# Ledger of designs, part 95: miniprotein binders against q56419

Target 1, 326 residues: q56419
Amino acid sequence: MEGRTLEEVQEEVFKRHGVLVPKKELEDLAKALEEAGLLLTEKVEARLKEEEEKLKRERPMRLAGLSYPEGEREARAFLEAFRASYPGEGEEARVLLMPHLEPSRVPEVYGAALAALEKTPPPERIYLVGVAHRPLKEKAAALPVPFQTPFGPALPDLPALQALDALLPFELFNTPLAFREEHSLELPLFFLKGRFPEARVLPLLVARRSPELGEALKVVLRDFPGLLVLAVDLSHVGPRFGDTPLTRTLAEEARRRDLGFLERLAEGEPEAALAFLGANPTRIDGVEVVASLLPLLRERKGKVLAHRLDLEAPTLSAVGAGTLVL
Below, E stands for the ipSAE of ESMFold2; O stands for the ipSAE of OpenDDE; V2 stands for 0.75 times the mean of E and O plus 0.25 times the DockQ between their complexes.

## First folded at step 10 (miniprotein)

Design s5 (at its last look DockQ between E and O 0.68; V2 from the best seeds 0.00; counts 0 for: pae O 1.7 > 1.5, SAP 73.073 > 70)
Fold by ESMFold2, look of step 10:
Structure s5 (fold): chain B 326 residues (1-326), chain A 104 residues (1-104)
Amino acid sequence: as target 1 above (326 residues)
Amino acid sequence: SMEEKIRELAEKLAKLAQELAELAAQGEDPEELEKKMEEFIRVVLELYELTKEMNNPEADYWLQMTIELVWEFLDAFREGNVEDAVELLMYIAEAAEMLAEALS
């Protein structure tokens, strides 16, 4: 492919999207990489190997002291503050959709999830389904180890995980490193473990839609009943995600797509929810999870408890978050 | 076609990300690293300009992951986290390769 010069491309991209990567910054980056050289790459590779071995035993907290408090007492107070951010009442959930966006950005959306959990009998286990932010070797993955939280370890439900693995046409335990930094599991888990300290967890990631996962989970849930949690975000709009800078019109479209998607899910019509999005023009994050889990969502009616499209001012971008009970 | 252009850019991006990691590992000439970095960013910006839904959920997934990883890479560097930036180059290469495969 023949390309334009860097200067020509950069000028056009800046005009259209407001994004600029100055040439001096590129020079500084190249120099930093050169100065770190062979030792840096070998250090990174060694660190990843060591962390992969540790992940065979447990998944440590990565966001304690950053997104939530490390100590149990402070963590409980944190939960209560978030619950207070949502003044409404929840409803019992068999399926809960909740965000994985930084909690301080959408406190009432997490508060609505807590309100739903207040109405939900403590489950024996939680099927926690997040979104992979690193490549997986397969369409989905799990990590069958304790996940550390300020409330103690969230223990894996090994029999249910093994049953799930046996039903899939691929190895479920396939990409441990993808769990190392995965906030779509860690952030919701903080809230879930705080409210259901005795529940075991199936920590699952979806990369690409897998009808086989949903079919297998429907079978596993019959023998291993529990709470299904879709830990997903909604629209992603603005330059950070490949759009022009956020405008009122783009924000209104993102809200419309988010709410239309959630309302159709609430009517028990997940295929209609996906069809409503079409090509997914606002990049709703939950699409691959919903598409994987269709058998578990059909004909389950419920209610949207909360929604926010939250602005990321430095990038003129926004991310949607919602709470849905089914 | 637009999808063919995106596929070609994704293949080139994957190769450039791999080459940047290999050049750093070999202790290559800083001017060669600079030229590769400039070309890497030029390809990223061309891909970014062509960002759109392709009516292909798998390709849309990998495209979005590639874009987000590139921003994480730049953020890590801007914050002085060069080790994280190198790790992210490895993920960018994989995501871009998967995008190209989805469009084959």
Scores: ipSAE 0.719, ipTM 0.873, lowest interface PAE 1.2, mean pLDDT 89
Fold by OpenDDE base, look of step 10:
Structure s5 (fold): chain B 326 residues (1-326), chain A 104 residues (1-104)
Amino acid sequence: as target 1 above (326 residues)
Amino acid sequence: SMEEKIRELAEKLAKLAQELAELAAQGEDPEELEKKMEEFIRVVLELYELTKEMNNPEADYWLQMTIELVWEFLDAFREGNVEDAVELLMYIAEAAEMLAEALS
């Protein structure tokens, strides 16, 4: 790439991957950065510090009015519509795997999750395990504060969180800023809080596989029983993720891997599910979460309720989503 | 080796991301900012091409994280969210540093 113009590089990338980083956008960025002036980094640092202090008290909604309605009445109608998008019946869940993708992209998959929740007795607490899309200081983290939802705050289970922290070889309460905009918790929590308004929540993020987390949770779950929710997406394929534009062959491979992964989980064989993926060439999002929670997934039989590979047309990329009950 | 190349690119990316974040804060010469941005994009594109070549699971994690953050940075930029863009540059720097560390 050395010696080529930005335009030549852009053209090459577009030809290879169907993705353009328009020169104009870069120029506009440069101009915007220029116009923002000398104090931007200091301002950002000050903002981050302020946001971190706020996160000691509560986690505000970030996607209200964007991904889901802000108002409670509208939010309830939203839930009903999503439930209606899935024509099937659910099953009782002890473990629920559900997506965290933008709900509008995979409504029937969220509908399947709601169907499962309808058959699930109200839990005292929900262990909500999401995927970190920001760097964490440790392999996993928790935020022990109320999460705001249109249905009121989701309150943390502090005793259970403390018990978990005590069993981990690292500080569980790390990297609070990683939770600020983390959609892998916010989006599933909307559906969970809407269905189980009285349940306490343990909001957990996994960055890298932590077998210690699974072992610790197995112990904690004995004293603090609850619903385990894996908020994970499946395959990520196409230019946005380093592939060529989506083809029938690539989509078939993504679906094969997604379904093969979910089916093996449904058989109670999480190690076989991981082994089936190998190097994970279609980038199944939930691999690190599943790898961390092996002790909780073993020998649990269940059912795949829904799956979709959804196309993001602007990038010719696709993301897999699924709902699994164990 | 491919891993060594990726490590070098990651180190370079981390540095460039930090420099861009600082330059954005200092209101420096538009020409310098443009030059740094161009260099940043070149490094990103080179890393992007190497995404499928990674055989180290830990490094692969950080590489994917880095690329995802870059996309978010570009989105924030397109939306005119300059503060978010600078914040994302900081995360890119961190992820790239972790990538370099994973390959050391």
Scores: ipSAE 0.369, ipTM 0.754, lowest interface PAE 1.6, mean pLDDT 87
ESMFold2 (binder alone), look of step 10: mean pLDDT 85; pTM 0.848
ESMFold2, look of step 11: ipSAE 0.708; ipTM 0.868
ESMFold2 (binder alone), look of step 11: mean pLDDT 84; pTM 0.839
OpenDDE base, look of step 11: ipSAE 0.359; ipTM 0.746

Design s6 (at its last look DockQ between E and O 0.63; V2 from the best seeds 0.00; counts 0 for: pae E 3.5 > 1.5, pTM E .656 < .8, SAP 74.315 > 70)
Fold by ESMFold2, look of step 10:
Structure s6 (fold): chain B 326 residues (1-326), chain A 104 residues (1-104)
Amino acid sequence: as target 1 above (326 residues)
Amino acid sequence: SMEEKIRELAEKLAKLAQELAELAAQGEDPEELEKKMEEFIRVLLELYELTKEMNNPEAEYWLEMTVELVWEFLDAFREGNVEDAVELLMYIAEAARYLAEALS
């Protein structure tokens, strides 16, 4: 790229990725940051500190009225509509893999998760493992506070969380702010709390693969049995994720990689699932979570209930989502 | 190597994001701030171009997070949410530093 101007790089990126920021918009962005940044930076820092303090007491809903209804009556109707989007029957799950993609984009995939929950005895607690979309101070984190939902607060299982923290080589309760906007917990939790209103929750995030987390969870689950939920998305392809614009060939490849990954997990072979993706990654979010939780996935056989690779037309990109029971 | 190139870009992006936040907070030289923003966008676009070339799982995670945060940053600005855009620069700087560490 020696000698390339900003315009030349932007043109090439637009051609390859379908995303372009016009030069005037770049200039407006720079000017707005300069004119507002002094006061807004100080305001943002103060807001973040205040939000962090609030998160030590509870985690409020951020997506009510946007991704799901705020009222309990409407929220129950919402669950019923999603269940109806999947006409099949589920199977009992000891481990459930479900997405965290916007529910309206993959309604039958969430419906399949609900079908599995219908077949699953109400657990005392749910180990909800999402993917951090903000940096964590450690490889994984938890937030031991109530998470608000339209079905009431999802209460933390404090004894199980404390036991987990005691077994890890790092402080588990390390990054409260990472939970503030984390949809990989909030979206699946809506469905889980709606179906299992009495279950307590261990809200967990993985940033980087942590074999220590899986070994610790294996120990904790013996004393604190519950439902393990992997709240992960699958392939991320297209310009939003650094690829060329989506083509039929790229979409077909992403689907094959998603299904191959899920099928190997369903065979109880999580190492084989990771190896299948190792040389040709499709940016499956589930990789870091699966790699962390190997001891809990080995030799557990199950079935893939649903899959969709969903197109983002404005970005010419796609995200895969699936439902797997083990 | 490709990983070395991405590491250099990630370090540069992290440094630029920090400097942008500092320049904006100081309210100093509008010309310097604009110049720094142009450099930030150039590095960002080049890093975006190289996103799928990774073959290091930890680095791939941080690169994906950095790219996603950058997308959120651009969306926030297109929607007129300048406050959110500034917040996202802070997260981008942090994620880019972790990316650089994963590649060292």
Scores: ipSAE 0.324, ipTM 0.681, lowest interface PAE 3.5, mean pLDDT 82
Fold by OpenDDE base, look of step 10:
Structure s6 (fold): chain B 326 residues (1-326), chain A 104 residues (1-104)
Amino acid sequence: as target 1 above (326 residues)
Amino acid sequence: SMEEKIRELAEKLAKLAQELAELAAQGEDPEELEKKMEEFIRVLLELYELTKEMNNPEAEYWLEMTVELVWEFLDAFREGNVEDAVELLMYIAEAARYLAEALS
């Protein structure tokens, strides 16, 4: 690609990946940076520092008014609509696997999660394990502060979080900025808080597989029982993820891998689920989370309630989502 | 080796992302920004082409993160959210550095 013009590169991107970044957008960025002046980087750094200090007290909503309603009344109507989108009945969950994808993309999958929660006795605490979409300093992290929701703050279980930290070989309370915009926690938490307003929460992120996390949680869960929630997506296929545009064959392969993964989890065989994926060529999002939580998933039988592979038309890419109860 | 090539590209991407994030502070010309952005896209595309040949799980993880962050950057950029775009470039640089380290 050396020696090509920006236009040629853009054309090649479009041809190969079906995505075009217009030159005009780059020009507009250059102009915006010029207009912002020499203080832009300093402003960003100052903002991040301020946000990090705020995260010592609480995690504000980032997706309110975007992914879900900000107002409580509207938020409740939102929950009801999502529940209505799933025609089936749920089952009691001790472990719930649910998506963190934009809710509007996979409403029935979230509906299935809500159906399961309807059959689940209110837990004292929820272990909410999401996927880090920002770099973490450690393999896993927690943020021990209230998370804001339309239903009020989700309060942390500090004793349980402290117990977990004490059992880990690394500092659990690391990389607070990774939580600031992390949708893998915020989106599931909306549904969880709406259903269980009194439950304490342990907001956890996994970057890389940590067997130590699963072993530690297994111990902590004995003294601090609660609902375990894996907030994970499934396959990521198409140009956005380095593949060709979605084809029937690629979609079928993604679905096969998603369902094969979930079914093996439902049989209580998480190691078999991981082995089934091999090199994970369809990029199942939840692999590192599952690999970290093996001790908690073993020998637990359950049921797959919903699955969808959702097309992102602008990028001709697709993301898998599923709901599993154990 | 393919791994060495990916590592070099990741290091280059990290550098370019950081430079783009710091351009305002450096007082660079818009033309220079455009050139760096073009180079950034070229390096990214080459990384995309080589992703299918990765066999290092840790490197694969950081590569996936890098790619996702780039899409977020492009979205922020298209929306005209310059501050978010700059922030995302900083994260891209960090993820790309981790990718390079995973291949070292």
Scores: ipSAE 0.331, ipTM 0.729, lowest interface PAE 1.7, mean pLDDT 86
ESMFold2 (binder alone), look of step 10: mean pLDDT 87; pTM 0.878

Design s7 (at its last look DockQ between E and O 0.58; V2 from the best seeds 0.00; counts 0 for: pae E 2.2 > 1.5, pTM E .661 < .8, SAP 77.534 > 70)
Fold by ESMFold2, look of step 10:
Structure s7 (fold): chain B 326 residues (1-326), chain A 104 residues (1-104)
Amino acid sequence: as target 1 above (326 residues)
Amino acid sequence: SMEEKIRELAEKLAKLAQELAELAAQGEDPEELEKKMEEFIRVVLELYELTKEENNPEAEYWLEMTIELVWEFLDAFREGNVEDAVEELMYIAEAAEFLAEALS
């Protein structure tokens, strides 16, 4: 910027981050947006309003045929294949941490979750806590409607959801659209509903840490016992996430942070797990969920069953996934 | 101060996102739209680098979301889903505004 041209600044950004949006793609995008104009904005807003109204009644499958099969029989065979990807036995879970990364990328991590579910008595309900990938104004949200799965609808636990909403200083049900494409609920739910077809679900999203959520959930869980599931991914490193290209050093640091985080959680020390990460330089997703749910994680000991830091070769980036039972 | 510089860039990002949405809606200045998109991406990456060095978790949260939304936007466009690309721009503008608010 001190006497530098635009080309010199762009070149420096490319060298430091290894990512540049090609000028041709930007030109093509600009032409497409120019042709769309104001009418396209109205069309998008109308579509979103229609989708929001549909979501007030049910949440349809969005990833059937993409991440898992649509048909029930094929879906059951799919589950069995994932279970087979993890040789060995699981452990009973009162709290389960599992990923929401595309299942085919980390099959043994999902297999470990299935192994844990095999050892877990069927719960009356599942508190499924995912991570919002679209903006929320509130720190957390829920959607009290059936979520469709190949194994039938996952019905909401309305009394528990209403009890939770009553304890919070913000509206819990006011953001249906945030659930429209939220894979952090849909992907884990496929596995959970397949194993516990009769359990009701509390589909929850966390955006930013909310101590109020953790305190409220502790109260609700005493009155409405169930399985708590933290559906979170771990480290996110590389150019897709704002870093320079992935190096051996960055990958090793990401693995160390993932495992150190999980191991401290397994020791019943969630505050130590957060302190271990500090500024969270590898962008572990689970941080905001763990920070919200501290009262439910303290002094609960368990075991890390699986972990993988999965490489996205085309983007030179990686995402960590793990399975923890408490 | 470094915190003031980060806040200025966050405000610039929010304004760029709004201008980008308005230029897309007008459909009149394709070269200006291209220029704004390039500037927007550059500011996102520059701001992320600076906030990571400042150890500001709230700013980092919104920047991480913005970066991922930019990739969703680009993916939608590359697939020819122009309506989905516009939707992602709306989310990006919202995230940038929350970032600016969180730093004020």
Scores: ipSAE 0.483, ipTM 0.734, lowest interface PAE 2.2, mean pLDDT 83
Fold by OpenDDE base, look of step 10:
Structure s7 (fold): chain B 326 residues (1-326), chain A 104 residues (1-104)
Amino acid sequence: as target 1 above (326 residues)
Amino acid sequence: SMEEKIRELAEKLAKLAQELAELAAQGEDPEELEKKMEEFIRVVLELYELTKEENNPEAEYWLEMTIELVWEFLDAFREGNVEDAVEELMYIAEAAEFLAEALS
């Protein structure tokens, strides 16, 4: 690729990935940088520092008015509509696997999660385990502050979080900025808080597999019982993720891996689920979470309630989403 | 080796991402910005081509993270959110550094 012009590179990107970065956008960026002056990086750093200080007190909504309604009344109507999108009935969950994908992309999958929650007695606390889409300093992290939702703040279970921290070989309360925009927690939490307004929450992120996390949680859950929620997506295929544009064959393979993974989890065989994926060529998002939580997933039988592979048309890519009850 | 090539690309990407994030502070002109962005895109494309060939789980994780963050950057950039775009470049640099370290 050496010696190519920007236009040639842009064309190549488009040909391979169906995405163009227009030259005009670069010009606009250059102008914006010029207008911002020599202080843009400093401004960003200052913003991040301010946001980090705020995160010591609370985690504000980032996706309100974008992914879900900000107002409580509208938010309740949103929940009802999503529940209505799933025609089936749920089952009681002790462990719930649900997506964190943009809700509008997979409404019936979230609907299935809501159906399961309808059959679940209100928990005292929810262990919400998401996926870190930004670097963490440790393999896992927690943010021990209220998370804002349209239904009021989701309050942390500080005693349970402290108990968990005490059992881990690393500091659990690390990388607060990773939580600032993390949708893998915010989106599921909307649905969870809407259904269980009084539940305390343990917002957890997993970056890399941590067997220690699963062992620690197993101990903590004895003294601090609650609902375990795995907020994970499934396959990520297409140009956005380094593949060719979505084909029938690629989609079928993604679905096969998604369903094969979920079915083995439903049988109470999480190690078999991981082994089935091998090198994870379709990039199932939840692998590191499942690998961390093996002790909590073993021998638990359940049911797959929903699955969808959703096309992102602009990038000719697709993401798998599923709902599993254990 | 393929691993060495990915490592070199990751190091280059990390540097380019950091340089792009600091361009305003360095007082670079629009032409230099364009050149660096072009090089950045070239490195990203080359990493895309090599993504499926890595067998190191740690490297694979950071490679996926890096690619994901690149898309976040592009989204922010397309939206004209310069501050968010710069923030994403900082994360790309960090993830790419971790990728390079995983292959060292």
Scores: ipSAE 0.352, ipTM 0.738, lowest interface PAE 1.5, mean pLDDT 87
ESMFold2 (binder alone), look of step 10: mean pLDDT 86; pTM 0.856

Design s8 (at its last look DockQ between E and O 0.49; V2 from the best seeds 0.00; counts 0 for: pae E 2.4 > 1.5, pTM E .665 < .8, SAP 76.377 > 70)
Fold by OpenDDE base, look of step 10:
Structure s8 (fold): chain B 326 residues (1-326), chain A 104 residues (1-104)
Amino acid sequence: as target 1 above (326 residues)
Amino acid sequence: SMEEKIRELAEKLAKLAQELAELAAQGEDPEELEKKMEEFIMVVLELYELTKEKNNPEAEYWLEMTIELVWEFLDAFREGNVEDAVELLMYIAEAAERLAEALS
């Protein structure tokens, strides 16, 4: 870096990864930091502290008006449109694997999830297991508060959450701030709450594989039956994720791994699904979730309803999404 | 070793992320911010090159987390969301520190 200009660095980034860090945005940031002075870091810290205190009461919507409509009427129309994007029929789900990617990127995959939910009797509770995109203090966490949705609050199942916590070797109720912006819960929850307005929810995040979580949930599910939802994406390939720009070969490999993973899950062989991925070179998002939930996935047969590898053109990267019922 | 190199880069990234997040508090010149941002980007690029080889599951996790957070930072940055960008720098620092620890 000694002797390199910002322009040279930007050019190098673009050359290597096909992504340009614009100088203007850096200048704007510098100006904003200058204008904010001492207040910016302090402001952020104060905001985080305030948000953490709020998360003791409820988890507000963060993506309303962005990823989905804020108003209930519009939200219902949104659900209907997504359902319409999937031409097939669903199947009853005891376990549902669905994406948490931006809905507009993979509408038919969410549509497939809705199709499955149409065939699923209303559960008393939904175990919603997402992926932590923020550091957790433990391998997994839960937030035992209402999650706001356009359809009203998704209420936590406190008895079931407490039962789960009691069976875990770590404190389940950790890292509340990790839930604040976590789209892996918010986006799936929109669809789930819209379909099952009376269901209570267990919002769970997995950072790293926790076999203890799966064993504990297996016990809890006996006394507190419900729908298990794995809110996971599949392959992450391209410059955004450390690869070269998406090529036909890379896309084919991503699809192969995605489908191979889902198909093995559909056969009730989650260990085989994990083994098939090996070192997970295409970075399937749901690996740690599946690895944590092995006891709940074993011997369950099901069906892959949808799959898509969606291109993010600005980064020449792609993310896989799928819907699986068990 | 590659692990040692990743560790060094992670430590450097953590430091840079913290420094960037604190720049406003120090009242540093925009020129200094640009310099540190350049260095930050270079470290990220080097980490990207090293992400291809994974032999430590804990380190792999924190490396992936670090990279993901960097992209979110860049997104927030491009969108002009300065507060989110600073918040993400704090998370990058944390993830990078944890990566370095995993390789120690």
Scores: ipSAE 0.309, ipTM 0.692, lowest interface PAE 1.7, mean pLDDT 85
Fold by ESMFold2, look of step 10:
Structure s8 (fold): chain B 326 residues (1-326), chain A 104 residues (1-104)
Amino acid sequence: as target 1 above (326 residues)
Amino acid sequence: SMEEKIRELAEKLAKLAQELAELAAQGEDPEELEKKMEEFIMVVLELYELTKEKNNPEAEYWLEMTIELVWEFLDAFREGNVEDAVELLMYIAEAAERLAEALS
């Protein structure tokens, strides 16, 4: 490892984590699929139908024991450790932007969110807006069921969800399966439910920007006030995201893009934040959510509490995360 | 032209995604599955490089989702989670179709 240049390390990582699957792995997969044949496909389809029916009643924890503790006592200790990772004080939030990246990768960013929640009066409800990582049938979706957490179920605000559905030009409750594995809701919800155990939740996903969603939410929030949470990550750079290996220059650009985006949001200028990104060369994850929610972000001034571009040396890739209060 | 090349690759990607889903569902021809997966990965990579500097937000969205799903598929494949791999191919096929539509 001694005497290797950064370029040599980057090239070796690309080869080991490259975009081609070795022939042996493909052969093994093909043989397994051949032996399972049509029955495997029918089994998968049956499982998905069963899961879809279950999701009409509740959404179970999928990341307990992996990303956060399963037991309530351990989960509370986990929250305390994350709060301690951020030594500062928060500020009251009407709107909170927080990440959905694996919590252990950005502990002080989640800690900053907890600090903001400490300063925030307990809301009756939380509008939790994540990013769909599976295709939705529409530009946005909701799932009006309890989401399980180590702190008990996060109950849906059914009247607010029904009011939102009535204002949209599409069916809001359109893709239950998209919520089955969706970490952009589950990870932030763990922190939110831990701090506000009595708040109801509107669990929302955005796939593609929807101006109609933002206009409808502005109306619903007037009649059903609550905390708006944008559960989004920021820059995605490096070979895992289709770039050349991460360099110091690319990392500096990603940090600049993240902070410039957040700072313009903090000035109450969400259109300027989007314009600053242009073609979004560092693939900031939250742009579709921000573009959907423009009416709720305009003229709201606030502060960036934390930011980290989390570097993963073996893959030469990085993901940005931040905490913004408006 | 580069725009015409991108359109042809997007159409090829959509066709390959459908063929992969059909081959995975049947499981009868491992050599053909291997060939099609290699072709699919190559087309995704070429499309990514060609569209990276274009200002087409919808295509960029579907491309990013396709790439993310391919990584998840490769993880499931490497771990031997065959049922998860089949499910992910179904999502990849849908995302690739929408990418092709966005580039038309």
Scores: ipSAE 0.491, ipTM 0.758, lowest interface PAE 2.4, mean pLDDT 83
ESMFold2 (binder alone), look of step 10: mean pLDDT 80; pTM 0.781

